# Ledger of designs, part 7: VH-VL binders against NAD kinase (nadK)

Target 1, 268 residues: NAD kinase (nadK), of Syntrophomonas wolfei subsp. wolfei (q0aze0)
Amino acid sequence: MKIILVNNRFKENTEKKAQEIAGQLSALNVEVIIDNGLDEPYAGTVDFIMVLGGDGTMLRAARRYGQRAIPVLGVNMGTVGFLSNIEINELAEYLPLILREEYSLEARMMLEVAVFQQQSLLTRVFCLNELLLRSNSPRMLSFALEISGQKLEPYRGDGLIVSTTTGSTAYSLSAGGPIADPQLDAFIVTPVASHIINKRPLVVSPEREISLHLLEEREAIIGIDGQIKMDFGAENRVLIKRAPHPLLMVNLKAKPFFTSIDRSLQRQ

## First folded at step 9 (VH-VL)

Design P28 (from K9 with heavy chain G104S)
Fold by OpenDDE, fold request of step 11:
Structure P28 (fold): chain C 268 residues (1-268), chain A 123 residues (1-123), chain B 107 residues (1-107)
Amino acid sequence: as target 1 above (268 residues)
Amino acid sequence: QVQLVESGGGVVQPGRSLRLSCTASGFTFSNYGVHWVRQAPGKGLEWVAAISYEGSNKYYAESVKGRFTISRDNSKNILFLQMDSLRLEDTAVYYCAKDHLWFSRSSYGMDVWGQGTLVTFSS
Amino acid sequence: DIQMTQSPSSVSASVGDRVTITCRASQGISSWLAWYQQKPGKAPKLLIYAARSLQSGVPSRFSGSGSGSDFTLTISSLQPEDFATYYCQQANSYPLTFGGGTKVEHK
């Protein structure tokens, strides 16, 4: 068995814990690779990914490995979030099940985000939460939103979020988007400070494609999962569709999503 | 360097057929919807037909439905307009034009035009 | 079909003048309106798309406004090279339709 431990190099406690766990797994004849984000993602085949930390670390792991159909377990290390399944102090208890591959998987829809420059692909990213288009100045953006080729009213505002249902409890929620069942596949299109007061978010079928492009020469930024940032201008276009592969999240312990929403959101 | 060049215009008799061509260069032709627009002498612009970048969707003005056929060969960067059952009112300069936005089935305006090709009729 | 009514049909102006051209759609077309400039013997040139978006390379003295059914093209200070015929065109839905045109000529 081969396992990747994903941690946050900027959190020393996660690094130490990763080393400790690596030692324990090695003693059990498990091959371990530690990914703290410093190096490129491991290119070889692996059987399991264990994420040590919070939601941010999970998002990074999803972007790096989510397209490879590898089971991903979130192990919370004292943070508040929605993407961890067990606590670090529970790992010893569940480790035998992990090693025997006795667990269930929950498929979570991811976004495929393609950013173009004058018809050339700049980058393609798979992400678990959301794509954000926002102004890089105090001035509003003007941009076109297309859904499956349908032109909506030109948008004026600070920005727009295209989120998965998993991402519905992230930035989309702060912007007034709906809370969605993570087991549902859908796009959530949430306005950010729209020129139109009370502009409502859209829930869009995962079978559709979404595109964004600016209608005026303004400086904007594309943000992905709050971690990737890139400049976005009039010559750019972003195309969003459902990723061909979902993230396979390991379910070792039942997590009552709906009963914990209020508590979790109050702590954020 | 981006350009469209029309050809195939000329003098015809009513009821006859004519095939116009438009050759694209300087851009990825297959990524854009394209249009035919005509202009009668001393008159305004009239949209004639459009075809999606894939070639799967075709649209026609009512005045030419059933008589004109738009098509494209993306491998050769050529747009066509087959005009059958021509009428005197079809007299015009015919322009081909590309749509503004790539990979869109919607129109945002036509940002590149050819020089046009003239279709007239003999008395 | 969506009918586009353009006014005026002609306007006499001098260099430096502010020129305003109006276009009205028979039904709502959101902001999907384009403006073109055409000089005699030449193909049309795209000036504005999406009602207010200035096409690359077009001077800033050109501007577009409006939404829904009423739209306006404005030339803030007419230049010698701006004497031409201007057309609006709805890009909301097929069939696409043009306005009747406005000829801007010397006073």
Scores: ipSAE 0.680, ipTM 0.872, lowest interface PAE 1.0, mean pLDDT 94
Fold by ESMFold2, look of step 10:
Structure P28 (fold): chain C 268 residues (1-268), chain A 123 residues (1-123), chain B 107 residues (1-107)
Amino acid sequence: as target 1 above (268 residues)
Amino acid sequence: QVQLVESGGGVVQPGRSLRLSCTASGFTFSNYGVHWVRQAPGKGLEWVAAISYEGSNKYYAESVKGRFTISRDNSKNILFLQMDSLRLEDTAVYYCAKDHLWFSRSSYGMDVWGQGTLVTFSS
Amino acid sequence: DIQMTQSPSSVSASVGDRVTITCRASQGISSWLAWYQQKPGKAPKLLIYAARSLQSGVPSRFSGSGSGSDFTLTISSLQPEDFATYYCQQANSYPLTFGGGTKVEHK
């Protein structure tokens, strides 16, 4: 059995805890690969991914490994979020179940994001929460949104968020989008400080193709899960689809989403 | 050197057929929607037909629907207009034109035009 | 079909004049309007798309405005090369439609 431990290299307690857990697993003849963010993603066959940290560490793990159909467990190391399943002090209790594969999986839709310069693909990235298009100057953007070839009235404002349902509690929420059940597959399209008064958030079928491009030259940025940033201008276009594979999140401990909403949002 | 070149125009009799071709060069043809636009002598522009970049969506002006067929061969960078059941009102210069935005099934304006090919009826 | 009405049908103007051409759609087309320039014996040239977005290589003396059903093309200071016929075209929905044209000619 081969497991990847994903941690944040800048939090000393996660590094020490990752080494401790790796030792425990090695004593059980489990091969352990530690991913602290310094190296390229491990390319070999892996049976399980354990994320030690908060939502940000889970987002990085999802981007690196989410398309490989590998079970991913979020282990909270202090700050409660939306993507952790168990606490670090509970890991010893649940480790036998992990090794026996006695757990359920919850599929979480991901975005496939392709960014072009003119006709050339610059990058393809998969993300769990959202793509953000935003202005990088005091001037507002003017941009076009297409949904499966259906061109909407141009947007004017600070930007736009295209989110998964998992991402509905992240930046999309702050911009006025709805809280969505993460078990649903959908795009949530949320305007950011729209200058056009009747632009409302849209909930869109995951089978749709979404594209964005600027209608005038402006300094803009594409942000992905709040962790990848790139310049975006009039020569660029971004295409967004549902990713081929969902993130397979391990469920060992019941986490009632709806009864926990207020508590989780208060802590963020 | 982005270029569109029409061919196949000529003098015809009413009720006959004609096939126009438009050869594209200097850009990736398969990334763009393309259009036929015509202009009768001394008259304004009239949009005729369009086809999406992958060829799956075709649109026609009401005046030509059922008589004209637009198609494309992306491997050869050629746009076609098959014109059947020709009428005197079809007399025009026919332009092919490229839509502005790549990878879009919608239109944003036609930024590259050919020089046109004349279709007319003998007197 | 969405009918596009241009006015005036012609304008007599001198170099340096400000020229305004209007275009009205028979129904709302949001901002999906393009403007073209055509000189005799030549293919049309795209000037403006999405009502106000200037095409690359087009001089800044050209500007577009409007949304919904009413649109204008403005030439702030007419130059000798601007004597031509101008067409609006809605790009909101198929079938696409052009206005009847406005000829800008030398006084």
Scores: ipSAE 0.459, ipTM 0.787, lowest interface PAE 3.4, mean pLDDT 90
Fold by OpenDDE, look of step 11:
Structure P28 (fold): chain C 268 residues (1-268), chain A 123 residues (1-123), chain B 107 residues (1-107)
Amino acid sequence: as target 1 above (268 residues)
Amino acid sequence: QVQLVESGGGVVQPGRSLRLSCTASGFTFSNYGVHWVRQAPGKGLEWVAAISYEGSNKYYAESVKGRFTISRDNSKNILFLQMDSLRLEDTAVYYCAKDHLWFSRSSYGMDVWGQGTLVTFSS
Amino acid sequence: DIQMTQSPSSVSASVGDRVTITCRASQGISSWLAWYQQKPGKAPKLLIYAARSLQSGVPSRFSGSGSGSDFTLTISSLQPEDFATYYCQQANSYPLTFGGGTKVEHK
């Protein structure tokens, strides 16, 4: 068995723990690769990905490895989040199950985000939570949203979020988007401070394609999972589709999603 | 420079056929929907036909439906308008124009036009 | 088909004048309206798209407003080069349709 440990290089605690876990796994004749984000994603074949940290680390892991159909386990290290399945102190207990592959998988839809510049593909990214388009100034944006080639009313506001159901509890939620069952596949299109006060979020079929472009020469930014940022202008266009592969999240321990949501909302 | 150049216009007899061409340069032709728009002498603009960037969708004005055929060759950057069963009321300068936005099946406006080619009839 | 009614058909103005042209659609077209300028013997030039978005290279004295069925093109201060015929065009749905045009001429 070969396992990738994904941790956050900026958190010394996770690095240390990754090394410890690596040692333990090695002692059990498991090959371990540690990915702290400094280098390119490991290109070799692996059997399992263990994410040590919070939701942010999981998002990074998803972007780096999600397309490879590898089981991904979130191991929480004391942070509040929705993407971890077990706690770090539970790892020893569940390790035998991991090694025996006695776990269930939950498929989570990802986004395929393609950003174009002057008709050329600038970048293509798979992400677990959302794509954000927002103004880079105090001024409102004017932009067009197309869904499966259908032109919607031009958006005017600070921006727009296109989120997965997994991402519904992330920035989309803060922007007034609906909470979605992560077992559903759908796009959630959430306006960010629209000049139309009652502009409602859209729940869109994963079979559809979403495109965004500015209707004015103004500077904006694209954000992906809150971690990737790029400039976005009138010469850019973003196309969003369902990723061809879902993220396979390992389910070792049952977590009541809706109860967790209530708990989380009470803390906010 | 983005440019469209029409050709194929001329004097024709009623009932005859004529094929107009529009050659594109300076941009990725295959990424844009394109249109034919005509203007009778001393009259306003009339949209004639459109074709999607892929060529899979074609749209026609009622006045030319069944008589005109729009097509494109993306490999050669050429737009065509086959005009059959021509009528006197088809007398016009015919413009080709590109859509503003690439990879869109919707039109937001025509941002580049050719110089036009005149179609007239012999008496 | 969506009918576009443009008014006035002609307007006499002087340099420096504010010129307003209106366009009405027979049904709602959201903000999908374009404005064009055409000079004699020349092809039309796109001025405004999406009702109010200024095409690149177009002077800021041109502006568009409106949504739904009623739209307006405004030239804040008419310049000598602005004497031309202007057309509105709905881009909401096929078939595309143009207004009848407005000729802006010297007073």
Scores: ipSAE 0.635, ipTM 0.857, lowest interface PAE 1.1, mean pLDDT 94

Design P28 (from K9 with heavy chain G104S)
Fold by OpenDDE, fold request of step 11:
Structure P28 (fold): chain C 268 residues (1-268), chain A 123 residues (1-123), chain B 107 residues (1-107)
Amino acid sequence: as target 1 above (268 residues)
Amino acid sequence: QVQLVESGGGVVQPGRSLRLSCTASGFTFSNYGVHWVRQAPGKGLEWVAAISYEGSNKYYAESVKGRFTISRDNSKNILFLQMDSLRLEDTAVYYCAKDHLWFSRSSYGMDVWGQGTLVTFSS
Amino acid sequence: DIQMTQSPSSVSASVGDRVTITCRASQGISSWLAWYQQKPGKAPKLLIYAARSLQSGVPSRFSGSGSGSDFTLTISSLQPEDFATYYCQQANSYPLTFGGGTKVEHK
């Protein structure tokens, strides 16, 4: 068995723990790769991914490995979030199950985000939470939103969020988006400070494609999962669709989503 | 240079058929929806037909529906307008034009036009 | 079909004048309106798309405004090269339709 431990190099405690766990796993004849984000994602085949940390680390892990159909376990290390399944102190208890592959999987839809410049692909990213388009100045943006080729009313505001249901409890929520069942596949399109008062979020079928482009020359940025940032201008277009592969999240411990919402949100 | 060049216009008898062509160059033709727009002598612009960048969707003005057929060959960068059952009121300069936004099935305006090709009728 | 009513049909103006052309749609078309300039014997040229977005290379003296059903093209200071016929066109839905045109001519 080969396992990737994903941690955050900027959090020393996660690095230390990753080394410790790696040692333990090695003693059990498990091959371990540690990914702290410093290097490129491990290109070899692996059987399991453990994410040590919080939601941010999970998001990074998802972007790096989510397309490879590898089981991903979130191990919380004292952070608040929605994406961890067990606590670090529980790992020893569940480790035998992991090694025996006795766990269930929950498929979480991811976004495929393609950013273009004059028809040239600049980058393609798979992400678990959301794509954000926002102004890079105090001025409002004017941009076009297309859903499956249908033009909506031109949007004027600070920005727009296209989120998965997983991401519904992230920035989309803060912007007034609905809380969505993570077992549901859907896009959530949430306006950010729309010029139209009380502009409602959209829940969109995962079978549809979403595109955004500016209707005027303004300085904007694209944000992905709150971690990737790109400049976005009039010559750019972003296309969003359902990723071809979902993130396979490991469920070792029952963690009811709806009963945990209040607890998790109160801590944020 | 981005360019569209129409051809195939000429003098035709009523009831006959004519096929117009529009050759694209200087841009990725297959990425854009394209249109035919005509203008009768001394008159305004009239949209005639459109075809999506993939060629899967076709749209027609009521005045030409059932008589005209728009098509495209993306491998050759050519747009066609097959005009059947031509009428005197079809007299016009016919322009081909590309849509503004790539990979869109919606129109945002036509930002590149050809020089046009004239279709007239014999007396 | 969406009918586009353009007014006036003609305008006599002088260089330096402010020129305003209006276009009304028979139904709401959001902001999906384009403006074109056409000179005699030439193909139309796109000026404005999405009601307010200036096409690349078009002088800033051209501006578009409006939403819903009423739209306006404004030339803030008419230049000699601006004498032409202007057309509005709805891009909201097929079939696409043009306004009747406005000829801007020399006074």
Scores: ipSAE 0.680, ipTM 0.872, lowest interface PAE 1.0, mean pLDDT 94
Fold by ESMFold2, fold request of step 11:
Structure P28 (fold): chain C 268 residues (1-268), chain A 123 residues (1-123), chain B 107 residues (1-107)
Amino acid sequence: as target 1 above (268 residues)
Amino acid sequence: QVQLVESGGGVVQPGRSLRLSCTASGFTFSNYGVHWVRQAPGKGLEWVAAISYEGSNKYYAESVKGRFTISRDNSKNILFLQMDSLRLEDTAVYYCAKDHLWFSRSSYGMDVWGQGTLVTFSS
Amino acid sequence: DIQMTQSPSSVSASVGDRVTITCRASQGISSWLAWYQQKPGKAPKLLIYAARSLQSGVPSRFSGSGSGSDFTLTISSLQPEDFATYYCQQANSYPLTFGGGTKVEHK
């Protein structure tokens, strides 16, 4: 059995705990690959991914491994979030179930984001929460949104968020978007400081194709899951689709989304 | 150099058929929607037809619907207009033009035009 | 079909004049309007798309404004090379339609 153990190299307590857990797994003849963010993603076959940390560490794991259809377990190490399933002090209790594969999986939709300069693909990334387009200057943006070949009235404002339902509780929420049930597949399109009176958040079928481009020369930025930043200008276009594979989140411990929502949001 | 070149115009008899071609070079033809636009001598511009970049959507002006067929061959970088049941009012210079935006099934404007090919009738 | 009405049909102007051309759509087209310039014997040239976005290489004396149904092309200081016919074109929905044209000619 081979497991990837994902942690954050900038949090010393998660790195030490990751090494401790790797030792325990190795003693049980489990091969462990540690991903602390320094090295390239592990490319070989693995059976399970364990994420030690908060939602940010899960977002990195999802970007690196989410398209590989590997079970991913979030293990919380202090901060209440939306993406962890068990606490670190419960890991010993649940480890036998992990090794026997006695757990269920919850699928979470991901975005496929392709950024172009002219017709050349600059990058393709997969993300769990959202893509943000925002102004990188005091001036507002003027930009076009297409949904499956239909162009909507131009947007004017600070930017736009295209999120998954999982991402509905992240930046989209702060910009006025709805909270969505993460069991739904959908895009949530949330304007950021729109000057246009009738621009409201949209909930869009996951089968749609979404594109964005600027209508005037302006300095803008694309942000992905709040962790990747790219310059975006009049020569660029971004295309967004549902990713081919959802993130497969391991469910060992019941965490009712709706009854816990206020607590999770107060700590975000 | 981005270029569109029309061919196939000429003098025809009413009721006959004619096929126009437009050859594209200097850009990736299959990334763009393309159009036919015509202009009768001394008159304004009239949009005729469009086809999406992948060829799946075709649109026609009401004046030509049922008589004209737009098509494309992305492997050869050629746009076609099959004109059947020609009428005297079809006399025009026919331009091909490409959409400004790649990978879009919508038009924001046509940024590159050919020089046109003339279609006229014999008396 | 969305009908596009341009006015005036012609304008006589001198070099240096401010020239304004209007275009009205028969129904709302948001900001999806393009402006073209055409000189005799030549293909049209795209000037402005999305009502106000200036096409690359087009001089800044050209500007566009408007939304909904009413649109304006302005040439702030007419140059000798600007004597031409100008067309608006709605790009909101198929079938696409052009205005009747406005000929700008030397007084």
Scores: ipSAE 0.390, ipTM 0.765, lowest interface PAE 4.0, mean pLDDT 90
Fold by OpenDDE, look of step 10:
Structure P28 (fold): chain C 268 residues (1-268), chain A 123 residues (1-123), chain B 107 residues (1-107)
Amino acid sequence: as target 1 above (268 residues)
Amino acid sequence: QVQLVESGGGVVQPGRSLRLSCTASGFTFSNYGVHWVRQAPGKGLEWVAAISYEGSNKYYAESVKGRFTISRDNSKNILFLQMDSLRLEDTAVYYCAKDHLWFSRSSYGMDVWGQGTLVTFSS
Amino acid sequence: DIQMTQSPSSVSASVGDRVTITCRASQGISSWLAWYQQKPGKAPKLLIYAARSLQSGVPSRFSGSGSGSDFTLTISSLQPEDFATYYCQQANSYPLTFGGGTKVEHK
């Protein structure tokens, strides 16, 4: 068995824990690769990904490895979030099950985000939570939203979020989006400070395609999972689809999503 | 530089056929929907037909439906308008124009136009 | 089909004047309206798209407003090069349709 341990190099506690766990796994004849985000994603084949940290680390892991259809386990290290399945102090208990591959998988839809400039592809990213388009100035944006070729009324406001159901409890929630069942595949389109009062978010079928482009020369940015940032102008366009592969999240223990929402949200 | 150049216009007799061409250069032709728009002498603009960037969707004005056929060859960057059963009221300068936004099946406006080609009829 | 009614058909103006052209759609077209300028013997030129978005290279004295069914093109201070015919065009749905045009001519 070969496992990638994903941690955050900027958090020393996760680095130390990764080294410790790597040692333990090695002693059990498990090959371990540690990914602290410094280097390029490991290109070799692996059997399992263990993410040590919080939701941010999981998001990074998902972007780096999510397209490879590898089981990904979130191991929480004292933070509050929605993307971890077990706590670090529970790892020893569940390690035998992991090694025996005795776990269930939960498929989480990801976004395929393609950003273009004058018809040229700038970047294509798979992400677990959301794409954000927002103004980079005190001025509102004016932008067009197309859903499967259907033109909606122009949006005017600070921006727009296109989120997965997984991402519904992230920035979309802060912007007034609905909380979605993570077992549901859908896009959530949430306006950010729309000029139209009470502009409602949209729940969109994952079979549809979403595109955004500016209708005027303004400085804007694209944000992906709150970790990737790039400039976005009138010459750019973003196309959003359901990723061809979901993230396979390991489920070692049941987590009651809806009954734990209040607790989780209050701690964030 | 983005450019569209129409050709194929001329003098025809009523009931005859004519095929117009529009050659695109300076941009990725296959990424844009394109249109034919005509203008009778001393008159306003009239949209005639449109074809999606993929060529899969075609749209026609009621005045030309069943008589005109729009098509495109993306490999050669050419737009065509086959005009059959021509009528005197079809007299016009015919413009080809591209949609403003790429990879869109919706029009946001036509931002590049050709110089036009004149279709007239013999008396 | 969506009919576009443009008014006035002609307007006489002087350099420096404020010129306003209106366009009414027979049904709601959201903000999907384009404005074009055409000079004699020339192809139309896109000025405004999405009702109020200024096309690149177009002077700021041109502006568009409106939504739904009523739209306006405004030239804040008419310049000599602005004498031309202007057309509105709905881009809401096919078949696309143009207004009848407005000729801006010298007073």
Scores: ipSAE 0.678, ipTM 0.870, lowest interface PAE 1.1, mean pLDDT 94

